# Designs tried in a protein design chat: VH-VL binders against q3adg3. Part 5

Target 1, 154 residues: q3adg3
Amino acid sequence: MFILRLFSPAFGEIEADESQIFSFPEGLPGFSHLKKFLLIRHRDNSPFFFLIAIDEPEIYFILIEPSRLLADYHVELSCEQQGLLHLSEETPVLSLNIVRIPPEAKEMIINLKAPVVFNLQEKIARQIILDADYPVRYPIPLSKVKEKADAGTK

## First folded at step 5 (VH-VL; framework fv_sonavibart)

Design a11
Fold by ESMFold2-Fast, scan of step 5:
Structure a11 (fold): chain C 154 residues (1-154), chain A 126 residues (1-126), chain B 103 residues (1-103)
Amino acid sequence: as target 1 above (154 residues)
Amino acid sequence: QVQLQQSGPGLVKPSQTLSLTCAISGDSVSSYSAAWNWIRQSPSRGLEWLGRTYYRSKWYNDYAESVKSRITINPDTSKNQFSLQLNSVTPEDTAVYYCARDIYESGSWYGAFDIWGQGTMVTVSS
Amino acid sequence: DIQMTQSPSSLSASVGDRVTITCRTSQSISSYLNWYQQKPGKAPKLLIYAASSLQSGVPSRFSGSGSGTDFTLTISSLQPEDFATYYCQQSYTFGQGTKVEIK
């Protein structure tokens, strides 16, 4: 396993395993030129992740594990979408949603319409626009986020 | 209350450079939540996106393949504006040119243009 | 790259009519479909973004639906100010437009 070291303006020096690097065949919306990202969990048992562009580390996204906040949120992929991600019944998959946490705000905003789905075996990921009528801007109180994050530290 | 105000020439001769400016009020050209676009419209080709500029930790520019070799989009933070420069114009470049803001929210670009300038009719003729 | 087709290219309607405009486009997991209204001599105005999200300030008679390759813009009860040309847009590519004219 090789250890990747990179410098992020937001996070300083980062050491990560190559296994945390994911290929994004089409990049992300507005960033089609960025094809490789590093996925880091904020801390043990945190619902938060950081997704950092390898080639341009000043570009990063904050992601959250939606199942820990919204019990009725389900990511259902079409057969075509499963094919794009090389998913089968036995493939380990991680689904996260991009969030924005404005300064001074008491809410974070989650994009529930377009989760980022990670194939943990083949190390490929895509932002998938779901067929379901989920909102692209879903506000959630930060107090609720804190409560759910703490409850998940079992 | 964000507004875009355009200025530039109405007539340009073939082979010359077209230069247009878009002044921004109510937002910053270096805002992390915005990208600044040029779009043109002609009867024969309809609405065509030309390119954009935006700031994250440095300035980025993206250009449409059809104009990539002739186009430059430049921000000016001191005047809170951005410009379009299109080299070697031909009659095919005759169009109404619009500047527009692209929405960036919740860690994603929607590719949606929520604020537009008033438009500038540009005729390329000798 | 994305190819888009709007249907119809034009239609005639009366005030109070339900109007439906369709956009057929390649599915893109990296971009959203948006709808615009344009009146003569004016810049386009954003109506719907991300297929079904109503832009702030836009009347509720406008709605968007669809996924994959087929999308629709619906005006539930056409008003006099709604006579205009409508455009869909995905991945920085615009449809050819649908002109809604008075009958």
Scores: ipSAE 0.130, ipTM 0.728, lowest interface PAE 5.5, mean pLDDT 85

Design a12
Fold by ESMFold2-Fast, scan of step 5:
Formats: C-alpha cells, sequence, structure tokens
Structure a12 (fold): chain C 154 residues (1-154), chain A 126 residues (1-126), chain B 103 residues (1-103)
C-alpha cells in the first residue's frame, strides 16, 4: 500500500492510495506527455470523479459516471479497443466521461463520444472514441445533476 | 465574440525571416479552452497546419515536422496576441497564412478550427 | 503520417441536389474528423466537428457521418451559397479538397 501526497492548486493537499493511480499509455489529447493520473471520487456517493495529473497536479479533469444521469448511455467497445485496454469478460472496468462546467453556466457539458475507460485490474486507462453516434458536446442542466447527485449521496 | 486580426508583410525575400502577428479580441491568449494555430494554403501543398501555442499551467508549443527546425510561435499576454516567425524562407513558403483557434473542451482536442483570421498573402521572391 | 483522400476532387450539381463528399483516411484513427467550407478569397469555415457535430450557426442541411476510415459530408438540398470547396481534416492534416460547382 503506497500513499501518494501531492499539492493541487484546485484541491489543496491530496493524499491517495497507490491503487488510485492509473497509467495512460498515450496520455490524454493535448497532454500526451502526462502518463500517470490519480483518480479520486468527489464523495462516497457522488457521480463525480477528479482525474489529476501526478507530474503536473495543476492539470486535472472532472469526470462523471454517465449511467447515473443517462439510463440509455452504453459504452460498447470494438475488439481492437478492448485489446488496447487488455479487457476480458472478467476484467473489472470503470467508464467515465469528462465534463466541462463553464464559470457562469447553468449547464455542464459532457463528452459522450469519448469516454475514459479504466481497467481496474491492470490500472491502465484510455480515452476511447466510440463508434456509436454520441455527441462530444452534450449539455445537461446543473439543476438536474445536483438533484441526482443529492439523491445518490443519501 | 472572438475575432482574429492578422498583420505582417506581404513580400519577404529568400533567406529572410517571415514574421506575422495575430491579435485576439473576445478571448484571452492564455485561455484554457483554446489553442492558437498557424495554417497556410498554397496551390501546390493545399492547406497545411504549421503549429500551435496554448496555455495549460505553462506554455506548450507543437510544430509540424516539415517546418519544425525553422518555426517559432510565441504568445504575448500583454498585447493579447500570438506571432509566427519562419526562418530562412524559400519560394516554397509562398502561401496565404491564416491564424486560427481550435477549442479544447471536455478533456478533448477536436482539432477543429472554429475561428479564423482574415489571411495574409505572403510572397517569397527576390 | 495519416493520409487523407477526398472523393471526388470536383463535382457539378444543381440547386436542390443531394451532394455527398467522402473522406478516406489511410488508417483507422483515434482522433476527430472535421469538415470545412471555403469560398474564393475567404478563410475556411468550420461546418462539422468530431465527424457528426454541427457547428453553431451552420444550416441543418449539412450533416456528417462516418467511422473507421470512411467519413461523409452530406448536403441534403444544395443552395446557391453552397457552391464552394469543401475540406476534411483530421490530426491537423487536411484533405485535398472537393470543389462543388454549378452544373
Amino acid sequence: as target 1 above (154 residues)
Amino acid sequence: QVQLQQSGPGLVKPSQTLSLTCAISGDSVSSYSAAWNWIRQSPSRGLEWLGRTYYRSKWYNDYAESVKSRITINPDTSKNQFSLQLNSVTPEDTAVYYCARDIYETGDWYGAFDIWGQGTMVTVSS
Amino acid sequence: DIQMTQSPSSLSASVGDRVTITCRTSQSISSYLNWYQQKPGKAPKLLIYAASSLQSGVPSRFSGSGSGTDFTLTISSLQPEDFATYYCQQSYTFGQGTKVEIK
């Protein structure tokens, strides 16, 4: 069990278990030089996660568990994409989508086309562009997100 | 709304440095939601991306392999602009040069150029 | 390097026609394909980003589709202002263009 301590300008002092560290073989678009990220759930029952670059902690992404907001959203990976993530039928997997919350906006924008898929066993992750015709810019009212987050927090 | 305005010479002599500037209004050159690009267009090579600069905790620059040894793209936060310097120009560098913004959103680069400058015709001849 | 091929290089069409332009990539890619319109003497204008997302302010007669190595831009009912050159673009590489001319 390794405990990682880092300082994030957005989140302050962070203390996390090594099991929350994921390798991104190709990084993320625009950040190919960042290969290691820390995944933290916002709160125990929150649909929100933070993905923080270990080498540059000022760089972070907000992710959401889309199934908690959109019942008909399903991540279907091709055989090639499953191979890139070392997935088998028995592999525990987590699929999250990156969101943007503009400063004065009443909506958050979810990228449904390119989820970040985590292999929880091998601790590798990739952003995968899906074959399905999902939008890269899907707005959802913050009021609906808060409503569902509050219900999940109970 | 975001607008890009270009300035620079229309004629450059071979072996000299081509210098162009792109002034930004309606957005900050250090905005986390944008990257600032130079793209050129010629009849022989078509549309050709040259490089970009963007701010994410520090400044990053990416350059096309074909010009990498000769190109510098620099932001200027005080003037809210960015520039292109292309060294040792040859007649093959004759083209219309555009500055353009691509957007970074929801953890993803679309590589999509949504705002363009008006273009600057640059002729390299003696 | 990704190679982009647009087909056709040019086409003639009449107002009201359905126009289809294709873009083929040399390999299946993990980056987005975008479509632009360019009129003579003007900068290119973004029409479609991420294969199928319509840019704000672009008429709904424009649509994009595609997966793997094959991508398509469709104009469902060509208008006079649509006569232009169209470009696909991916990973900062542009196609050679398709000129749509009046028949």
Scores: ipSAE 0.330, ipTM 0.756, lowest interface PAE 3.3, mean pLDDT 86

Design a13
Fold by ESMFold2-Fast, scan of step 5:
Structure a13 (fold): chain C 154 residues (1-154), chain A 126 residues (1-126), chain B 103 residues (1-103)
Amino acid sequence: as target 1 above (154 residues)
Amino acid sequence: QVQLQQSGPGLVKPSQTLSLTCAISGDSVSSYSAAWNWIRQSPSRGLEWLGRTYYRSKWYNDYAESVKSRITINPDTSKNQFSLQLNSVTPEDTAVYYCARDIYEYGDWYGAFDIWGQGTMVTVSS
Amino acid sequence: DIQMTQSPSSLSASVGDRVTITCRTSQSISSYLNWYQQKPGKAPKLLIYAASSLQSGVPSRFSGSGSGTDFTLTISSLQPEDFATYYCQQSYTFGQGTKVEIK
């Protein structure tokens, strides 16, 4: 059932249940005062998600499910990082990466160094800087992104 | 080129308020891609970040825990500048004070200070 | 309290040398590490951000690497203008600096 209704300048009126609301204990870099975000998937089976600030809905981020694009990308967290997210072996987790599409660009830039990791059980999330040697600016052609997105949808 | 130009008094008495300003050229104080910081440097404490102000849909401020109770950082959009106000100063506040821009890109804030002001030597002494 | 430790605190080197400066944090944190150069009487200058990204206008002889709690700044072939103090910075906390002096 729809518990939350909010108006986003980018998306219009949105209805979502409370299970889609995540607490960000430290917010996101550049947005430390925004502690609650709504996570919505772009389309059924789409690799894209939108993360919308509840208190300031004009602020949103585009995220991508990296496993749909990069088979060799793995999010491995240290014990300390797992503790910050209240993760155990049984906890359902979703890991997404923030993407940026510069004006007039033919490429999407993915931050592979710092995924946003969601604890789906406790509804908390954090952007985690990985120990692995991943780039903060990983370009992918938008044509390849479209191809991979379409392949993910039957 | 983005440039930061500092101004303010170099001498302040103990228990008084230190006030410095940082004028911005080549960028807007309300730019979404920036945060505006104050950092000081002393021989005893080294480089020490004091706080920042930034605009995202409204103004936000973050302050270092050590000065949080005494510090205010304020933007002035009409003059395209931002200021530092530090209350109840002591000799331990003697330092070179810098203003600096912090860069970020759509959801990624590197905390990296890419443009710095020239610095202002502040001495707290009677 | 989070500590940033730079090693060494000072070093002597000759022009053409490969110089490596390390920075260790007391704990893993969700923030990027950046490197700065400071010459006497001047403000610090950004060299490297997000551990390994070279700032525009900075010579390619400077490089950064590392992750977690252990980071390095490398100068592949030291030039006369590189004699300065170098600082790492993470989560708005700065290291104590490494002074690079002429041998």
Scores: ipSAE 0.221, ipTM 0.721, lowest interface PAE 4.2, mean pLDDT 85

Design a14
Fold by ESMFold2-Fast, scan of step 5:
Structure a14 (fold): chain C 154 residues (1-154), chain A 126 residues (1-126), chain B 103 residues (1-103)
Amino acid sequence: as target 1 above (154 residues)
Amino acid sequence: QVQLQQSGPGLVKPSQTLSLTCAISGDSVSSYSAAWNWIRQSPSRGLEWLGRTYYRSKWYNDYAESVKSRITINPDTSKNQFSLQLNSVTPEDTAVYYCARDIYEIGDWYGAFDIWGQGTMVTVSS
Amino acid sequence: DIQMTQSPSSLSASVGDRVTITCRTSQSISSYLNWYQQKPGKAPKLLIYAASSLQSGVPSRFSGSGSGTDFTLTISSLQPEDFATYYCQQSYTFGQGTKVEIK
């Protein structure tokens, strides 16, 4: 029932309801002081999301839904990790990975080792370090990313 | 390429203020991708993180609980350096003090201290 | 307050030996674990970050592994320059160190 209004230098005026706000009990590395984030999908059917810090809206992260780029990428959580996120078999969950696009680069870097997992019901999220041997710096050509991002648009 | 150079007094009397400075070359103290830390090392306590300063739209400071009431870490953008001020020192503050950078990049973060200053031995003795 | 337990506190080894150092955390960590080498009179040097990523310029005989609460640093074939003290670190907490000494 509550509507949050904030100004982001990158996105202008934003209105959000409580369903878009997630608590990060431990924050994110380098941003442990930021515990509340707004999650926005870039556009309908886009693999991209923006994660904006509510207390410091000039701070934001770009996230990607990796399953749309990497068919064999699977997020498997231990029982302990599921407990930290209050996950059960019936809990709706969203798993996204933070990306970096260095200046002048022709590739996007995805952290596949540490996805950000969102409990869509309880509105808590955590970055989880997976047991699987996924790389922390996985490069994907920007041309491949643009191809996937443009798929399904008119 | 990136280097940290420390300066400050090696001898401080009990109850006085310890002041150390770390000069940065090859990077900016206001770099969005970096945080600037003070870490000390003593035989009794090992390696202890003391605090950090960093710029993310505004300046932030984080301090270890053990020193929070006595410590101030200040950036100086005009001189491209940052300093440590530790008040009311006791013999337990005798240690080698290091400044260090940790780097945070979106999609590639690990909280690792990749660049260190040379260290300053500080003795607290009357 | 996550506690770090590093073992052993010291070990004696010969050139060519395989050396293994362990770091255990009191609970599963949300941040990556890093490894450092320190020689007498010098600042620590970063060897491994994010549990298993080798820092640029560090010899390939160094490797890291582990996740959750159990982490390991391995030196596959010890060299004379590797006699040093090794530290693990997570967030702002360091292990107590492991001294690798000449046998």
Scores: ipSAE 0.064, ipTM 0.673, lowest interface PAE 5.4, mean pLDDT 84

Design a15
Fold by ESMFold2-Fast, scan of step 5:
Structure a15 (fold): chain C 154 residues (1-154), chain A 126 residues (1-126), chain B 103 residues (1-103)
Amino acid sequence: as target 1 above (154 residues)
Amino acid sequence: QVQLQQSGPGLVKPSQTLSLTCAISGDSVSSYSAAWNWIRQSPSRGLEWLGRTYYRSKWYNDYAESVKSRITINPDTSKNQFSLQLNSVTPEDTAVYYCARDIYEPGDWYGAFDIWGQGTMVTVSS
Amino acid sequence: DIQMTQSPSSLSASVGDRVTITCRTSQSISSYLNWYQQKPGKAPKLLIYAASSLQSGVPSRFSGSGSGTDFTLTISSLQPEDFATYYCQQSYTFGQGTKVEIK
């Protein structure tokens, strides 16, 4: 039981476990009215995730697991940010970054300044702007992304 | 490439409704990567954001708390424009009014106003 | 309600000078900070978005830096056409402006 059924123009009919649903207390930039999202992994062991708005499934975001691509990237949250996400030392956390692929681009652009941090225990998430001086537009060649993704599955 | 052209009255009497229009060229008012804003500027309050309208899966509006009870921002897809209606104006509403586009990428809203209209000086006086 | 404070409120500088304008937010922002130039009688013009990204068509003498609560706009070599008021902005809030006068 506890399955959600929704229709996404991009993904067709989706049946999802309630455990994949996250609350976004402030939504996402430009979408403050959307408070509930479904998080699904692109494929088993893929670095890519899709974040789909439950109330408006035509709205979705592509997220990447940055540790698969950037060994030196570290998400460090202030005390205030940890409080907003109800985090403690023992809380399981997932940190992903939104990516964009502009038309005709040979590169994927990652927002390293503002990761989306998921509290896996309480099922709440927020896009957090880090104090660290990371770029908002970090380009990675699509060929390098594929190379890193393939290394994880082979 | 993208331009915003404003039109509307310069003088409005207290208690009347202020109506301004912003015509868009080079982009669509229903563009998924844009939001359409009204911003005013007065000596006493400086630059003050009033509200915006944008299309994602349906039309949405966000309004500044200070004007929320009096303001309506409406898109017109057939004319590719959007308008501001501000009810029950007082002398405090005297300002230069600008329309502006803000840049939005999904999940990465910069909140930057990259294209502005020429501005309309509005005086609320009897 | 986040407050944006710019410093100085005004300054006078000579052509060729390095000019720095600071914007301080009352709390760490959850949105990007942008910088605008406004000349008398004109609409504001976007110079820098997301704290440090130079808008297309803006001269390279303009740069932005900072994070958290402290942000800076720098003009590396002031030109006569840079006479203007400069504003920072984040989310839906603008700073009070810094007027730059060329001697």
Scores: ipSAE 0.208, ipTM 0.711, lowest interface PAE 4.3, mean pLDDT 85

Design a16
Fold by ESMFold2-Fast, scan of step 5:
Structure a16 (fold): chain C 154 residues (1-154), chain A 126 residues (1-126), chain B 103 residues (1-103)
Amino acid sequence: as target 1 above (154 residues)
Amino acid sequence: QVQLQQSGPGLVKPSQTLSLTCAISGDSVSSYSAAWNWIRQSPSRGLEWLGRTYYRSKWYNDYAESVKSRITINPDTSKNQFSLQLNSVTPEDTAVYYCARDIYERGDWYGAFDIWGQGTMVTVSS
Amino acid sequence: DIQMTQSPSSLSASVGDRVTITCRTSQSISSYLNWYQQKPGKAPKLLIYAASSLQSGVPSRFSGSGSGTDFTLTISSLQPEDFATYYCQQSYTFGQGTKVEIK
């Protein structure tokens, strides 16, 4: 079993399994030099994830699982986009969206136009711009996030 | 609103260093939501991206492979501007040079150049 | 590197015409394709970003579509001020341009 240890200024000392490490062949926009990221779920059953750059752990992103909050949000990938991610009908996939939470904000802003799609089998991920007319900046009240998270835990 | 204003000499001799500056108003050169680019345009090569600089926790630079050995793009936070230095110029570097912003929000870059400087015509001739 | 093929290289059209310009990439990459308008002596102006998103302040007659390797820019009803050269751009690579001349 491979155990990765790294220090993040935001999260302190982190120990992670190899299964949490994802390759980003083209990196992320603005961070093309960063090809490997650690994906960590915030808490059990939390809709939030953190994506931390292995080579520069001061760089991280907050992601949310949108299906837990938005029933009418669906990530539909073209055949070419599925090819880029090595997806088949049987491939386990996780789709998350990057979130901004400004200081003192009562809302978080979700980018619904460009999800980050993870191939959980091959450990490869990409940010994909969807063909659907989803907004780049979708505000959601933080109180609604808590309500939906609590409902999801039964 | 955000504006980019360019300055530079316009005429440069072969083997010299081309130096251009781009002054930013209405935004910060160290803004997390932006990257600052140099793009040139010539009849022979069309529109050609040269490189960019941007700030996150430290400054990052990306350069096009064709100019990587000769180019430096440098931010100046005190003057709220960024510069291009292109070393050892040849007549093939004759072009109109533009500075441009592309928008980035953490993980949400589209690589789209939404604001451009006015352009500087640079002629490399003896 | 990824090559961009833009077609046609030039076209002539009348006011009110529907104009379509195509951009094809040599490799399938994420659909971060953008469209620009450039008038003589001026810097390019962003029209469409992320394949289909209309830039603020751009007239609604401009639209973009496509994904993967095939992308189109459409002008639904050409106006006199639309005389210009149009460029596609993806991953910091630009197409060669399409010159639109009003008849």
Scores: ipSAE 0.015, ipTM 0.583, lowest interface PAE 7.2, mean pLDDT 83

Design a17
Fold by ESMFold2-Fast, scan of step 5:
Structure a17 (fold): chain C 154 residues (1-154), chain A 126 residues (1-126), chain B 103 residues (1-103)
Amino acid sequence: as target 1 above (154 residues)
Amino acid sequence: QVQLQQSGPGLVKPSQTLSLTCAISGDSVSSYSAAWNWIRQSPSRGLEWLGRTYYRSKWYNDYAESVKSRITINPDTSKNQFSLQLNSVTPEDTAVYYCARDIYEAGDWYGAFDIWGQGTMVTVSS
Amino acid sequence: DIQMTQSPSSLSASVGDRVTITCRTSQSISSYLNWYQQKPGKAPKLLIYAASSLQSGVPSRFSGSGSGTDFTLTISSLQPEDFATYYCQQSYTFGQGTKVEIK
C-alpha cells in the first residue's frame, strides 16, 4: 500500500491510494505526454469523478458515470480496442465520459463518442472513439444530473 | 468571435524560403482549447495538411512527413500569431496557403478546422 | 498512410434534390471524420465534425452519418448556394473532393 500525496490548485492537498493511479499509454488528446492520472470519486457519492494528472496536477478532467444518467448508452469495443486495453471477458472495467460544464451554463456537455475506459485489474486506461454513432457534444440539464444523484435534490 | 488574418509575400523564387504569418484575434495562440495549423491547396495535390503548433505545459509541433525536413511553424505569444517557414521551395510548392484552428473540447480533439484564414496564393517562379 | 476515397468525384444535381456523398477509409479509423464545403476562391467551411455533429450556423439540411470505414454526407434538399466542392477529412488527411454541379 502506498499513499500518494500531491497538491492540486483546484482541489488542494490530496492523499490517495496507489490503486487509484492509472497509466494512460497514449495520454489524452492534447496531453500526450501526461501518462499517469489519479482517479477520484466525489466524496458525497455523486456520479462525478475527477481525473488528475500526477505530473502536472493543475491539469484535471471531470468525468461522469453515464450508466447513472442514460439507460440506452452502451460502450461496445472492437476486438482491436479490447486488445489495446488488455481486456478479456473476465476483466473488471469502468467506463466514464469526460464532461465540460461551461460557466453560467444550465447544461453539462458529455462526450458520448469517446469514453475513457479503465482496466481496473491492470490499471491502464484509454480514451476510445466508439464505432457507435454517439454525439461528441451531448447536452444534459444540470437539474437532471442532480435529480438522478439523489443525494442533494430538494 | 475568432478570426485569422494572413500576411506574407505571394511570390517566392525557387530555392528561397517561404514565410507566412497568421494573426489571431478573439483567442490566444497559447490557448489550451486550440491547435494552430497550416494547410495548402494545389490542383496537383488537393488539400494538404502541413503541420500544427499548440501549447500545453510547453509548445508542441507536428509536421506532415512530406515537408518535415523543410518546415518550421512558430508561435509568437507577444504578437498573438503563428508563422510558417518553408525552406528550399520548388515550383511544386505553388499553392494557396491557409492557416486554421482545430477544435478541442470535453477532453478530446476532433481534428476539425472550424476557423480558417482568408488564404494566401503563393507562386514559386523565377 | 491511410487512404481516403470520396465518391463520386463529381455529380450534377438540381435544386431540391437529395444529394449523398460517400467517404471510405482504407481501414477503420481511430480518429474523427469531418466534412467541409468549399466555394470557388474561398477557404473551406466546416459543415460536420465527428461524423454526425452539425457545426453551429450550418443549415439543418446537411447531415453526416457513418462509422468505421464508411461515412456519408447528405444534403436533404439542395439549394442554389450548395453548388460547391465537398471534402471529407480525418487524421489531418483530406479526401480528393466531390464537386456538386448544377444540372
Scores: ipSAE 0.497, ipTM 0.819, lowest interface PAE 2.2, mean pLDDT 87

Design a18
Fold by ESMFold2-Fast, scan of step 5:
Structure a18 (fold): chain C 154 residues (1-154), chain A 126 residues (1-126), chain B 103 residues (1-103)
Amino acid sequence: as target 1 above (154 residues)
Amino acid sequence: QVQLQQSGPGLVKPSQTLSLTCAISGDSVSSYSAAWNWIRQSPSRGLEWLGRTYYRSKWYNDYAESVKSRITINPDTSKNQFSLQLNSVTPEDTAVYYCARDIYEEGDWYGAFDIWGQGTMVTVSS
Amino acid sequence: DIQMTQSPSSLSASVGDRVTITCRTSQSISSYLNWYQQKPGKAPKLLIYAASSLQSGVPSRFSGSGSGTDFTLTISSLQPEDFATYYCQQSYTFGQGTKVEIK
């Protein structure tokens, strides 16, 4: 069992176990050099996660668990895409989507077309561009995000 | 409004180094929301991406495999510009050279070139 | 490098026509496909990013569709200013272009 400690300018000193470290064989668009990321949930009941580059902790992404906000959103992967992630019916999977929160905006923009799919058993993840006709830029008011987050513990 | 303005020589002799500069206005060369690219176009090879530079905690460079041994792309924060140096040029390097920006938006990078320089025609002749 | 195939290499059309251009990638890759327009003597102009997202300021007659390895750019009603060469691009690789010529 190894415990990782790293310093993030955005989050301070972070302590994490190896179960939170994921390999990205192709990195992420624009960050092909970065192959290892730390996944952290914002708070116990938050729909938000942070994905932090191990080698460059100042680089991070904000992800959201879409099932907690959008009941009709379903990630369906092709056989080829399942193969790239080593998925079977018994594999524990987490699917998250990258979000944009512009500084002056009252809306969060979710990329529903390209979720980041995590194989929780093998600790590999990939951003997958879905065949489904989901938008790349899906706006949601920040007030609605807070409302759904606050109701999530009931 | 973001604009890119190119400068550099129109004629270069074989075996010399081609040097081009792209000046940025309306954005910072060290912006976390951008990467800065060089792309060339010739009748024989079409549009070819050559490489990019960008700042995300340190400076990064990516280069196309076909030019990797001869190319350097350097940012200059003080002048808000970036440059291309291509060593040991041959007539096959004759092309219109463009600088271009691709956008990164808080977690998504589409690899789409939204702003382009005016282009510089470079002829390599002996 | 990923291989891109654009079809057709050229086409002739009249104002008001519906024009479709296709781009096929050699292999499905987790990277976005973008479309550009280029007029003689000018730099390329971004039209569509991420397969189907219309770039700000681009007329709504332009649309993109597709996923996986097959992508299409459509101009619903061709205008005089649309006679140009069109390029698809994915993973920093460009297609060979489709020239849209006046009939």
Scores: ipSAE 0.421, ipTM 0.793, lowest interface PAE 2.8, mean pLDDT 86

Design a19
Fold by ESMFold2-Fast, scan of step 5:
Structure a19 (fold): chain C 154 residues (1-154), chain A 126 residues (1-126), chain B 103 residues (1-103)
Amino acid sequence: as target 1 above (154 residues)
Amino acid sequence: QVQLQQSGPGLVKPSQTLSLTCAISGDSVSSYSAAWNWIRQSPSRGLEWLGRTYYRSKWYNDYAESVKSRITINPDTSKNQFSLQLNSVTPEDTAVYYCARDIWESGDWYGAFDIWGQGTMVTVSS
Amino acid sequence: DIQMTQSPSSLSASVGDRVTITCRTSQSISSYLNWYQQKPGKAPKLLIYAASSLQSGVPSRFSGSGSGTDFTLTISSLQPEDFATYYCQQSYTFGQGTKVEIK
């Protein structure tokens, strides 16, 4: 309903719809005191998102939509985890994974073990530790990311 | 690489204040991806987390409920160290005290203590 | 508050043995389980983080597995330097420890 105006040291002045604000009941690991985040897509059809803490905008995370890069990656939630996110079969869900891009980067590192799952209807999100044996540090070449991102555009 | 060096008294009398310091080398106490912790170990309680301090836009402190009323953890950016102050000690506070770093980097892990100080044996007795 | 139950409290083993230590947690929603090794007179050393990820510099004979509330640390072929006490940890709570003693 309203436009949120926020200054981020990394991104400058940001104007966002309040509907892009998600509640994190437990925050994120290491940041349990931060309960509200703004989710912004890098650009139309980009696999990249930014998650910015509203109360401390210098804190942000880079997330990627894994299905656009890894065909065999599937997020399967337990009944308990579905309950914590208020998910039903018809709830619109977005699942993203936090990435790290080191200095002098030729690769980015994806946390495939712990996706961040967003309930798009109730605007709540949580980082969920999957039962599946996915790696916490999965390297992927930046050239592959660029190739897949370009192939995904219409 | 990163090292933590502890200093402080080994003997404290009941009702006094315990003060310990942890000097950091190879990293900054104000590094935004790190939190700086105090953990103690005793035969009766095992390993027990006491609290942490960390910098984001300002300094934050988190403390274990069991010590919250008596504990202060304080960073010192000029000396690149952090300290523990525990008030009104009793013999139950007798333990080896460790400082430790946990690092949160792009969600890689949470509360994994990857670097530890050498430990300080603290005895509380009259 | 997360409650941690670690078993066994102690075990006796010989060099070359396969050793397994278990940790059961009451809740495992918002944080990973980590494993530490502690030798007498020394600080704990991180072995495994995020249930199954091997810390840099740790020998490959150490492995972690498990999800939800049940976790296991395995040493596939025990070496003389592995006689120590092992701890699991989740959030800010530690298990009570498992002492691996020479047989």
Scores: ipSAE 0.029, ipTM 0.646, lowest interface PAE 5.8, mean pLDDT 84

